# Designs tried in a protein design chat: VH-VL binders against q0aze0. Part 431

Target 1, 268 residues: q0aze0
Amino acid sequence: MKIILVNNRFKENTEKKAQEIAGQLSALNVEVIIDNGLDEPYAGTVDFIMVLGGDGTMLRAARRYGQRAIPVLGVNMGTVGFLSNIEINELAEYLPLILREEYSLEARMMLEVAVFQQQSLLTRVFCLNELLLRSNSPRMLSFALEISGQKLEPYRGDGLIVSTTTGSTAYSLSAGGPIADPQLDAFIVTPVASHIINKRPLVVSPEREISLHLLEEREAIIGIDGQIKMDFGAENRVLIKRAPHPLLMVNLKAKPFFTSIDRSLQRQ
Short names: E, the ipSAE of ESMFold2; O, the ipSAE of OpenDDE; V2, 0.75 times the mean of E and O plus 0.25 times the DockQ between their complexes.

## First folded at step 19 (VH-VL)

Design MM44 (framework fv_inotuzumab)
Fold by ESMFold2-Fast, scan of step 19:
Structure MM44 (fold): chain C 268 residues (1-268), chain A 123 residues (1-123), chain B 112 residues (1-112)
Amino acid sequence: as target 1 above (268 residues)
Amino acid sequence: EVQLVQSGAEVKKPGASVKVSCKASGYTFDDYAIHWVRQAPGQGLEWIGGINTYTGDTYYRRKFQGRVTMTADTSTSTVYMELSSLRSEDTAVYYCARDESYFDYLSGTFDYWGQGTLVTVSS
Amino acid sequence: DVQVTQSPSSLSASVGDRVTITCRSSQSLVYSEGSIYLSWYLHKPGKAPQLLIYDVSRRLSGVPDRFSGSGSGTDFTLTISSLQPEDFATYYCLQATHFPLTFGQGTKVEIK
């Protein structure tokens, strides 16, 4: 059995903890690979991925490994988040269940993002939360949104978010998007500071293809899960669709999504 | 408009503690991490650490580990940095700065800064 | 820790001059997904630092076009194409790829 331990580069103690866990797993005949994000993703076969950190570390793990249909467990290192399942001090208790594969899996849809320059594919990436198109200058963007070949009226504003339901509590929420049940598969399309009053978020089928391109020569950026940035200009087009595989999240104990988000919103 | 406003200048004796505040406005406080950076007289900028304002997770440069504590109060949109066991070499202007990235992934890019707080440590 | 060295430590220039400042890291700053967390800041005494360039070459919205960044791996450059009176300041690069975050020692741009 091989397990990848994904750690947080900013938490000094997660490197030490990853080494300790690796030692414990090796004693149980488990091979361990540690991934701190600085090297290329491990290319070999693995049976399980354990993420040591918060939601941002899980987002990185999902982009690197989410399309391989490998179980991914979020282990909280003292943080509160939506994507972790157990606390680090609970790991010893749950480890026998992990090794015997005695857990359930929750599938979370992912986005496939393809960026083109004219007719050439520049890059293809996957993400768990969202794509953000945003202006990189004081000028508003003018851009075209097409949903499965249907051309909407031009958008004018600071940008647009295309989110998964998992991403509904992330950047889309801050931009005025709805809170979505993460068990639903859907795209949420949320305008950022639209010039047109009453431009509303859209909730659309995950079978739809969404395309974006600029209508005027502007400087813009495409952001992926808030962690990757790409330049986006008038020569570029982005195509967004459902990724081929969902992220398979390990469920060892129940997490009450709605009561958790309700408590969070009461603070605002 | 995004603003970070810091507390006023402090004068402390060696061995004392100082607590500097950084009050945020103009954005959703929980969405962005806050970092602390200092500049001692005649020296360059030095990163001290940062805090995830949503989770309370902290990241400290090892040099300050055990002496620095960062906390966030969501109800007042304020981050605090407390530095204990002060030495004369801790005399510096202390800045808070917002990480450009949201949530718990830290890009380490500081798009908005507080005005700075002069902390003077003398015997 | 990853060391970050700026050159020169100071330079003198006139309004209208092209100014280049270099930042060199002891280790590659390339993150596995191709990102490079290298930013540039302008700092004046009595004022807070200001972000100019991030991710090596991206200009922050509102920063004048005369500022540009370039580089790869371990060597990075900030260029000011035509120096203006408000540009006389100390410039710092910051690497955030490796923990802990480390600033360069600074480059002071003085009037000639």
Scores: ipSAE 0.614, ipTM 0.841, lowest interface PAE 2.2, mean pLDDT 89

Design MM45 (framework fv_inotuzumab; at its last look DockQ between E and O 0.81; V2 from the best seeds 0.76)
Fold by OpenDDE, look of step 20:
Structure MM45 (fold): chain C 268 residues (1-268), chain A 123 residues (1-123), chain B 112 residues (1-112)
Amino acid sequence: as target 1 above (268 residues)
Amino acid sequence: EVQLVQSGAEVKKPGASVKVSCKASGYTFDDYAIHWVRQAPGQGLEWIGGINTYTGDTYYRRKFQGRVTMTADTSTSTVYMELSSLRSEDTAVYYCARDESYFDYLSGTFDYWGQGTLVTVSS
Amino acid sequence: DVQVTQSPSSLSASVGDRVTITCRSSQSLVYSEGSTFLSWYLHKPGKAPQLLIYDVSRRLSGVPDRFSGSGSGTDFTLTISSLQPEDFATYYCLQATHFPLTFGQGTKVEIK
């Protein structure tokens, strides 16, 4: 068995713990690779990914490895989030199950985000939470939203979020988006401070494609999962689709989503 | 308008503690981490540590571990930095600075700064 | 700790001059997905530092286009294409790829 441990570079305790866990796993004849983000994603085949940290770390892991259809376990390291399944102090208890591959999987839809310069692809990213288009100035953006070839009325506002259902409890929620069942596959299109009063979020079928571009020569930024930033101008286009593969989240411990919402959202 | 307003100048004796505040306004408080940077006379900028206002996680430079405590009060949108066992070498202007955060992710880019707080440690 | 060596420590220049400041890190600052956490700050006496460039080459909104950042891996540069009177200050680079965060020693840009 080969396991990748993904940790947070800003949290030394996660690195230390990763090393400790690696040692323990090694003693059990499990091959371990530690990924702190300083290196390229491991290109070899692996059986399991263990994320040590919070939701941000999980998002990074998802972007790096999610397309590879590898089980991913979130192990909370004492932070707040939605994406961890067990706590670090519970790992020892569940480790035998992990090693025996006795766990359930929950498929979470991811986004495929493609950013273009005219007709040239600049980057393609798979992400778990959301794509954000926002103004890089106090001025509002004017941008076009197209869904499966259907052109909506131009948007005016600070920006727009296209989120997965997983991401519904992230930035989309802060922007007034609905809370979505993570077992549901859908896009959530949430305006950010729209010029149109009471502009409502859209829930869009995962079978559709979403396209965004600016209608004016203004400076904007594309944000992905709050971690990747790109300059976005009038010559750029972004195309959002459902990723071809979902993230396979390991479910070792039952964590009912709806009963956990109140507790998790109280801090936000 | 984003603003970080720090508490006033402090004069302390060696061995004492100082607690500097940084009040944030003009943005969602827990969407950004706050870091502390200082500049001693004739020296450059030195990173002390930071606090994630969302997760509560703190990040301290090892040099200051054991002496520095950073806290955040979401109700007042204020971050505090307490430095104990003060030494003459701790005499500096202390700055708080905003850093984008997303859950446990920090960018390490300080886009807004407080006006600075002079802390003088003298016998 | 990752060391960031900034050069020169000081320079004298005239208005209109092209100014280049360099930062070299002891380790690569490349992180996940190609991200590089290197930023540049302007600092004037009695004032708070100001962010100029982040992510190596991204200019903060409101920052004049005469400021530009470049580099990769371990070598980074801040360029002022045409120095203006308000640009006389001390400049710092900051790496945030590795903990702890570390600044360069600073470059004081003085009027010739």
Scores: ipSAE 0.728, ipTM 0.897, lowest interface PAE 0.7, mean pLDDT 93
Fold by ESMFold2-Fast, scan of step 19:
Structure MM45 (fold): chain C 268 residues (1-268), chain A 123 residues (1-123), chain B 112 residues (1-112)
Amino acid sequence: as target 1 above (268 residues)
Amino acid sequence: EVQLVQSGAEVKKPGASVKVSCKASGYTFDDYAIHWVRQAPGQGLEWIGGINTYTGDTYYRRKFQGRVTMTADTSTSTVYMELSSLRSEDTAVYYCARDESYFDYLSGTFDYWGQGTLVTVSS
Amino acid sequence: DVQVTQSPSSLSASVGDRVTITCRSSQSLVYSEGSTFLSWYLHKPGKAPQLLIYDVSRRLSGVPDRFSGSGSGTDFTLTISSLQPEDFATYYCLQATHFPLTFGQGTKVEIK
């Protein structure tokens, strides 16, 4: 059995805990690879991925490994997150279940984002939460949105978010988007500070293709899961569709999504 | 408009503690970590540490570990840095600076800075 | 700790000159997905530092076009294509890929 431990580069506690867990697993004849984000993703075969950190660390793991159909377990290191399933102090209790493969899997859709310059593909990335198109200057953007070939009236404002249902509680929520059941597969399209009245968030089928391009030259960027930034100009086009494979999240214990989000919203 | 406003200058004796505040306005507090950077007279910039305002995680350079404590008060959008066991070598201008975050991810980029707080340690 | 060394420590220049400052790290600053956490700051006495360039080559909104950043791995460069009077200052690079965050020692750009 081979396990990847994914940890946050800035947490001394996480680094120490990763080494401690790696030693424990090695004693149980489990091969361990530690991924702190500094090297390329491990290219070999892997049986399980354990994420030691918060939701941001899980999002990095999902971008690196989510398309490989490998079980991914989120282990919370001290904050309450939406993507972690167990706490670090519970890990010893659940290790026998992990090693015996006694758990269920929840599939979470991911986005495939392809950025073009004219007709040429510049890059293709995957993400679990969202793509954000935003202005990188005080000037508002003017941009075109197409959904499965249907051209909408032009948008004017600070930007647009295209989110998965998992991402409904991240940037999309802050911009006024709906909270979505993460068990549903859908795109959520949420305007950011639109200057056009009646531009509303849209919930569309995950089978649709969404494309965006600028209608005039502006300083804009595409953000992926709040972590990757790419320049976006009038010569660029982005195409967003459902990723080929969902992220397979390990479920070792029931996590009450609706009561958790309801409590969070009452205190915001 | 984004602003970080720091508390005023302090004069302390060796062995004392100092607590400097950094009040944020003009943005969503939880979306940015706050770091502390100092500059001693005639020297360069030195990173002390930071606090993730969303997670509460703190990050301290080893040199200051055990002497520095960073806290955040979300209700007032204020970050505090307390430095104890002060030495003459701690005389410096202390700056707070914001760093875009996304949950536990930090950009490591300081786009807005406080005006600075002079801390003088003398006997 | 990752060491960050700037070159030169100081230089003298005239308005209109092209100025180049280098920053070298003791370890690669490349992170996941090609991200490289290196930024450049301008600092003047009595004022707070100001961000100029982040992610190696991205100019902060409002920063003049004459400032540009380049580099990869361990070697990075800040270029000022045509020095202006307000550009006489000390410049710092910052690496944020490795903990702890580390500034270069600074490069002072002075009038000839």
Scores: ipSAE 0.808, ipTM 0.906, lowest interface PAE 0.8, mean pLDDT 91
Fold by ESMFold2, look of step 20:
Structure MM45 (fold): chain C 268 residues (1-268), chain A 123 residues (1-123), chain B 112 residues (1-112)
Amino acid sequence: as target 1 above (268 residues)
Amino acid sequence: EVQLVQSGAEVKKPGASVKVSCKASGYTFDDYAIHWVRQAPGQGLEWIGGINTYTGDTYYRRKFQGRVTMTADTSTSTVYMELSSLRSEDTAVYYCARDESYFDYLSGTFDYWGQGTLVTVSS
Amino acid sequence: DVQVTQSPSSLSASVGDRVTITCRSSQSLVYSEGSTFLSWYLHKPGKAPQLLIYDVSRRLSGVPDRFSGSGSGTDFTLTISSLQPEDFATYYCLQATHFPLTFGQGTKVEIK
């Protein structure tokens, strides 16, 4: 069995714990690859991914491995997040179930994001929480949103968020979007500081294709999961659709979503 | 407008402690980590550590481990850096700086800085 | 600790000159998905440092376009295409890919 342990580059105690876990697993004849983000993603066959950290660490794991249909377990190392399933001090209790592959999976929709310069594809990335289009200057953006070829009236403001339901509790919430049940598949389209009255958040079928482009030259940035940044100008457009594969999140322990959202509300 | 306003200059004796405050305004406090950077006279910039205001995690450069404590008070949007067992070489201007965070993820980019706090450790 | 070395340590230049400052890291600064956490700061005596360039080459909003950053891996460059009198300052690079975060030693740019 081969497992990837994903950890955070900044937090020394998370790295130490990852190495301790790797040693324990190796003693059980389990091959372990540690991914702290500094090396290329492991390309070979992997049976399981264990994320040691918070929701930000899970997002990196999802982008690197989510399209490979590998079970991913979130292990909380600190402040409770929405994407962890068990606590680090519970890992020993659940490890036998992990090794026997006795767990259920929860599918979480991901975004496929394609960025173009004119007609040429520049890059394609995946996203678990949201894409953020935002101004990179003191000036507002003027931009067009199309949903499955249907052109909406132009937007003016600081930007736009296209979120999954998983991402509904992240930037989208802060910008006024709804909290969505992550068991639903949908896009949530949330304006950021819109100057246009009637630009309300939209909940959109996951079968739709969403397109964005600027209507005048401005310096903008596309942000992916709050971690990846791409320059975006009048020569660019971005297409967003449901990714081919959902993230497969491991469920070992019930984690009630609705009772946990109070922490998200307290921060807003 | 984003602002980081630090507490005033301090004069301390060797062996004492100093606690410098950094009050944030004009942005969502827990969307940004706060780092501390110092510059001793005639020297370059030196990173001391930081605090992720969302997670509460602290990150201390090894040479300061055991002497530095960083805390955050979300109710006042204020971060504190306390440095103990002061030595003459700790005489420096201390800056706070913000770093956009997303949960536990940090980029380490310091886009806004406090005005600086001179800490003088006398003989 | 990852060592970051700037060169030159100081230079004198005239208004209008092209100025180039280099920053070399002892290890690659490439992180997941190609993110490279290398930033450049301007620091004048008695003032707080100011961010100029982040992610190797991105100018912070409001920074004049005469400032540009380039490089990859371990080697990075800040260029001032046409030096202005207000550009007298000490310039620092910062790497944040590796813990602990480390600044270069600084480059003092003096206007002749």
Scores: ipSAE 0.771, ipTM 0.893, lowest interface PAE 1.0, mean pLDDT 90
ESMFold2 (binder alone), look of step 20: mean pLDDT 91; pTM 0.947

Design MM46 (framework fv_inotuzumab)
Fold by ESMFold2-Fast, scan of step 19:
Structure MM46 (fold): chain C 268 residues (1-268), chain A 123 residues (1-123), chain B 112 residues (1-112)
Amino acid sequence: as target 1 above (268 residues)
Amino acid sequence: EVQLVQSGAEVKKPGASVKVSCKASGYTFDDYAIHWVRQAPGQGLEWIGGINTYTGDTYYRRKFQGRVTMTADTSTSTVYMELSSLRSEDTAVYYCARDESYFDYLSGTFDYWGQGTLVTVSS
Amino acid sequence: DVQVTQSPSSLSASVGDRVTITCRSSQSLVYSEGSTWLSWYLHKPGKAPQLLIYDVSRRLSGVPDRFSGSGSGTDFTLTISSLQPEDFATYYCLQATHFPLTFGQGTKVEIK
């Protein structure tokens, strides 16, 4: 059995805990690969991915490994998060079940993002939460949105978010988007500080294709899960569709989404 | 308008502790991490650590572990940095700074800074 | 810790001059997925530091276009194409790829 441990390089005690867990797994004849984000993703076959950290670490793991149809378990080492399933102090209790493959899987849709220039593909990435188109200057963007070839009236504002339902509680929420049940598959399209009256968030079938391009040359960036940034100019176009494979999240413990989000909102 | 406003100057004796506050406004507090950076007289900038304001997870430079504690109060949108067992070499201007990365990614890029708090440690 | 060294430590320049500051890290700053977490800050006495350039070459909104960043791997450069009076300051690079985050020692740009 081969397991990838994905950890947060900023948290020194997380690195020590990753080494400790790797030692425990090696003693059980499990081969362990540690991924702290500095090297390229492990290219070999693996049986399981264990993410030691918060939601940000899970997002990185999903981008790197989510399309490989490998079970991914989020192990929380902090206090609050939406993508972790168990706490680190519970790992010893659940480890025998993990090794015997006695768990259920939750499928979470991912986005496939393709960026083009002159009809040529520049890059293709996958993400779990969202794509953000935003201005990188004080000037508003003017941009076009197409949904399955249907051209909407132009957008003017600071940007646009195209989110999965998993991403509905991330940046889309802060921009005024709806909270979505993560068991649903849908795109959520949320404008950022739109100057155009009546531009509302849209909830769109995951079978549709969404494309974006600038109508005027501006300093703009597309952001992926808040972690990867790419320049976006008027010569560029981005195409967003449902990724071929969902992220397979390991479910060892029931986590009540609605009471968790309700409690989170009441804290503010 | 994004602002980070820090508490006022402090004078402490060696061995004491100091707690500096950093109050955020103009954005959703939980969406961004806050870091702390100091500058001792005649020295360069030194990163102390950071806190994920949503989870409360902290990241400290080894040199300060055991002496520094960072906390976040979401109800007041305020981050605190407490430094204990103060030494004369801890005399510095302490800055809080927002990580520009949305969510808890922690790119370590500081787009907005507090005005600084002078902490003087003298006998 | 990853060491970050700036050169020069100080320089004297006149308004209108091109100023080049170099930042060298002891290890590659390329993060997975091609990101390089290297930023540049301007710092004046009595003021908070200000972000100028992030991700090696991206200018922060509102920063004049005379500031530019370049580089890759371990070698990075901040260029000011035509120095203005308000640009006399100390400049710092920051690497954030490796824990702990490490600033360069600073480069002081003084009037000639």
Scores: ipSAE 0.493, ipTM 0.792, lowest interface PAE 3.1, mean pLDDT 89

Design MM47 (framework fv_inotuzumab)
Fold by ESMFold2-Fast, scan of step 19:
Structure MM47 (fold): chain C 268 residues (1-268), chain A 123 residues (1-123), chain B 112 residues (1-112)
Amino acid sequence: as target 1 above (268 residues)
Amino acid sequence: EVQLVQSGAEVKKPGASVKVSCKASGYTFDDYAIHWVRQAPGQGLEWIGGINTYTGDTYYRRKFQGRVTMTADTSTSTVYMELSSLRSEDTAVYYCARDESYFDYLSGTFDYWGQGTLVTVSS
Amino acid sequence: DVQVTQSPSSLSASVGDRVTITCRSSQSLVYSEGSTHLSWYLHKPGKAPQLLIYDVSRRLSGVPDRFSGSGSGTDFTLTISSLQPEDFATYYCLQATHFPLTFGQGTKVEIK
């Protein structure tokens, strides 16, 4: 059995814990690969991915490994978040179940983002939460949104978010988008500081294709899960669609989404 | 329109604590982390740590762990840095700065800064 | 800790001069997500630092075209193509690929 431990190199305790867990697993004849984000994703076959950290570390794991149809378990290390299933102090209790493959899986949709220059594909990335198109200057953007070939009236404002339902509690929420049940498959399209009063968030089928391009030359960027940035100009177009594979999240214990989000909103 | 406004200068005795505030305006507070950087007289810039304003997660440079605490108050869009057990070597101008860091990710792209708070530690 | 060393520590220049400042890290700043977290800041006494360049070569909106950044791996450069009076300042690079975040020691650009 081979397990990837994904940890956050910016937190000393996750590095130490990853080494400790790797030692425990090695003693049980489990091969461990540690991925702290510095090197390229592990290219070999792997049976399980354990993410030690918060939601940000899970987002990185999803981008790197989410399309491989490998079980991914979020293990929380004291951070606030929605993407972990168990706490680090519970790992010893659940480890026998992990090794015997006694758990259920929850599928979470992912986005496929393709950026073009003219007809040429420049890059293709996957993400769990969202794509953000934003202005990179004080000037507002003017841009076109198409949903499955249907051209909407032009947008003018600071940008647009295209989110999964998992991402509904991330940047989309801050921009006024709805909270969505992550068991639903849908895209949420949320305007950022639109100067057009009646531009509302849209909830659309995950089978839709969404395209964006600038109507005027502006300084803009595409952000992926808040962690990757790409330049975006008038010669560029982005196409967003459902990724080929969902992220397979390990469920070892019930984690009630609605009570978790309710507590979070009440404290804010 | 984006502004970070810090509290005023402080004079403290060795062993005391100081709490500096950084009030943000002109953007969505939860979308950006706030970091703290200091400059002692005649020295360069030194990163102290940062806080994710959405999750409350903190990142501290090792030499300050146990002495520094960063907190965020979303209702007032204000971040606080408290430094305890002050020494004369802690005399510095302390700056808060905005970063697009997200959860367990640090970018170090400090696009807006507070005006600075002089903290003087003397007997 | 990853050490960041700037060179030179100081230089004297005249308005209109081309100024080059280098920043060298003790370890590679490349990581798998593709972005290299290396930024450049301008700092003047009595004022807050100002971001000029981030992710090695990206110029912050509003920063004049005379400022440019380049480099890869462990070696990075800030160039000012034609120095202006307001550019006499201390410049700092910052790496954020490795924890903790580390500034270079600074390069003071002073008038000849």
Scores: ipSAE 0.520, ipTM 0.784, lowest interface PAE 2.4, mean pLDDT 89

Design MM48 (framework fv_inotuzumab)
Fold by ESMFold2-Fast, scan of step 19:
Structure MM48 (fold): chain C 268 residues (1-268), chain A 123 residues (1-123), chain B 112 residues (1-112)
Amino acid sequence: as target 1 above (268 residues)
Amino acid sequence: EVQLVQSGAEVKKPGASVKVSCKASGYTFDDYAIHWVRQAPGQGLEWIGGINTYTGDTYYRRKFQGRVTMTADTSTSTVYMELSSLRSEDTAVYYCARDESYFDYLSGTFDYWGQGTLVTVSS
Amino acid sequence: DVQVTQSPSSLSASVGDRVTITCRSSQSLLYSEGSTYLSWYLHKPGKAPQLLIYDVSRRLSGVPDRFSGSGSGTDFTLTISSLQPEDFATYYCLQATHFPLTFGQGTKVEIK
């Protein structure tokens, strides 16, 4: 059996804990690969992915490994997150169940993002939360949004977010988007500081294809899950659709999404 | 307008503790991490650590581990850095700075800075 | 710790001059997914540092276009194409790919 341990490069105690867990698993003849983000994603076959850290670490794991249809378990290192399932102090209790594959899986849709330049594919990436198109200067953007070939009236503002339902509680929420049940598959399209009155968030079928391009030459960036940045100019186009595979999240115990988000919103 | 406003200058004796505040305004406090950087007289900039303002998770440079504590109060949009067991070598201007990355992924790029707080440790 | 070394430690220049500051890291700063966390800051006495360039070559909104960044791997450069009076300052690079975050020692740009 081969397990990837994904940890956060900023969390020194997470690296130490990853080494401890790797040692324990090696004693059980389980091969462990540690991924702190510095190297390329492990290219070999793996049976399980354990994410040690918060939601940001899970997002990185989902981008790197989410399309491989491998079970991914979020292990919280002290703070309750939306994407973790168990706490680190519970790991020893659940480890036998993990090794015997005695757990259920929850599928979470992902976005496939393809960036083009003059009909040529520049890059194809996947993400769990959202794509953000934003201005990188004080000037607002003017851009075109197309949904399944239907051209909407031009958008003017600071940008646009295309989010999964999982991402509904991330940047889309901060920009005024709705909270979505993560059991639903949908795209949420949320304007960022739109100068056009009545540009509202849209909730659309995950079978839709969403296309974006700039109508004026501007300094803009495409952001992926708040973590990856790509230059975006008038010569570029981005196509967003449902990724081929959902992220398969390990469920060892029930997570009360609605009460968790309700408590979180009271703190903001 | 994004602003980070720090507390005023402090003079402390060796062995004491100091607590510096950094009050944020003009953005959603929980969406961005805050880091602390210092500059001792005649020296360059030195990163001390950072805090995820939503979760309270902290990341400290090893040499400060055990002496530094960072906390965030979301109700007042304020981050605190407390440094204990002060030495003369801790005399420095201390800055808070916002990580430019949205959410809890830390880029370590600092787009807005506080004005700085001079901490003097003298016998 | 990853070491970050700036060259030169100081230089003298006149208004209108092209100045180049180099930053070298002891290890590659390339992170997963093509990211390189190297940024440049301007610092003047009595003021807070200010961000000029991030992700090697991206200019922060409001920063004049005379400032540019370039480089990859372990070697990075900040260029000021035509030095202005307000540019006499100390410049720092910061690597954030490896924990702990590490600043260069600084480069002071002084009037000739």
Scores: ipSAE 0.675, ipTM 0.862, lowest interface PAE 2.1, mean pLDDT 89

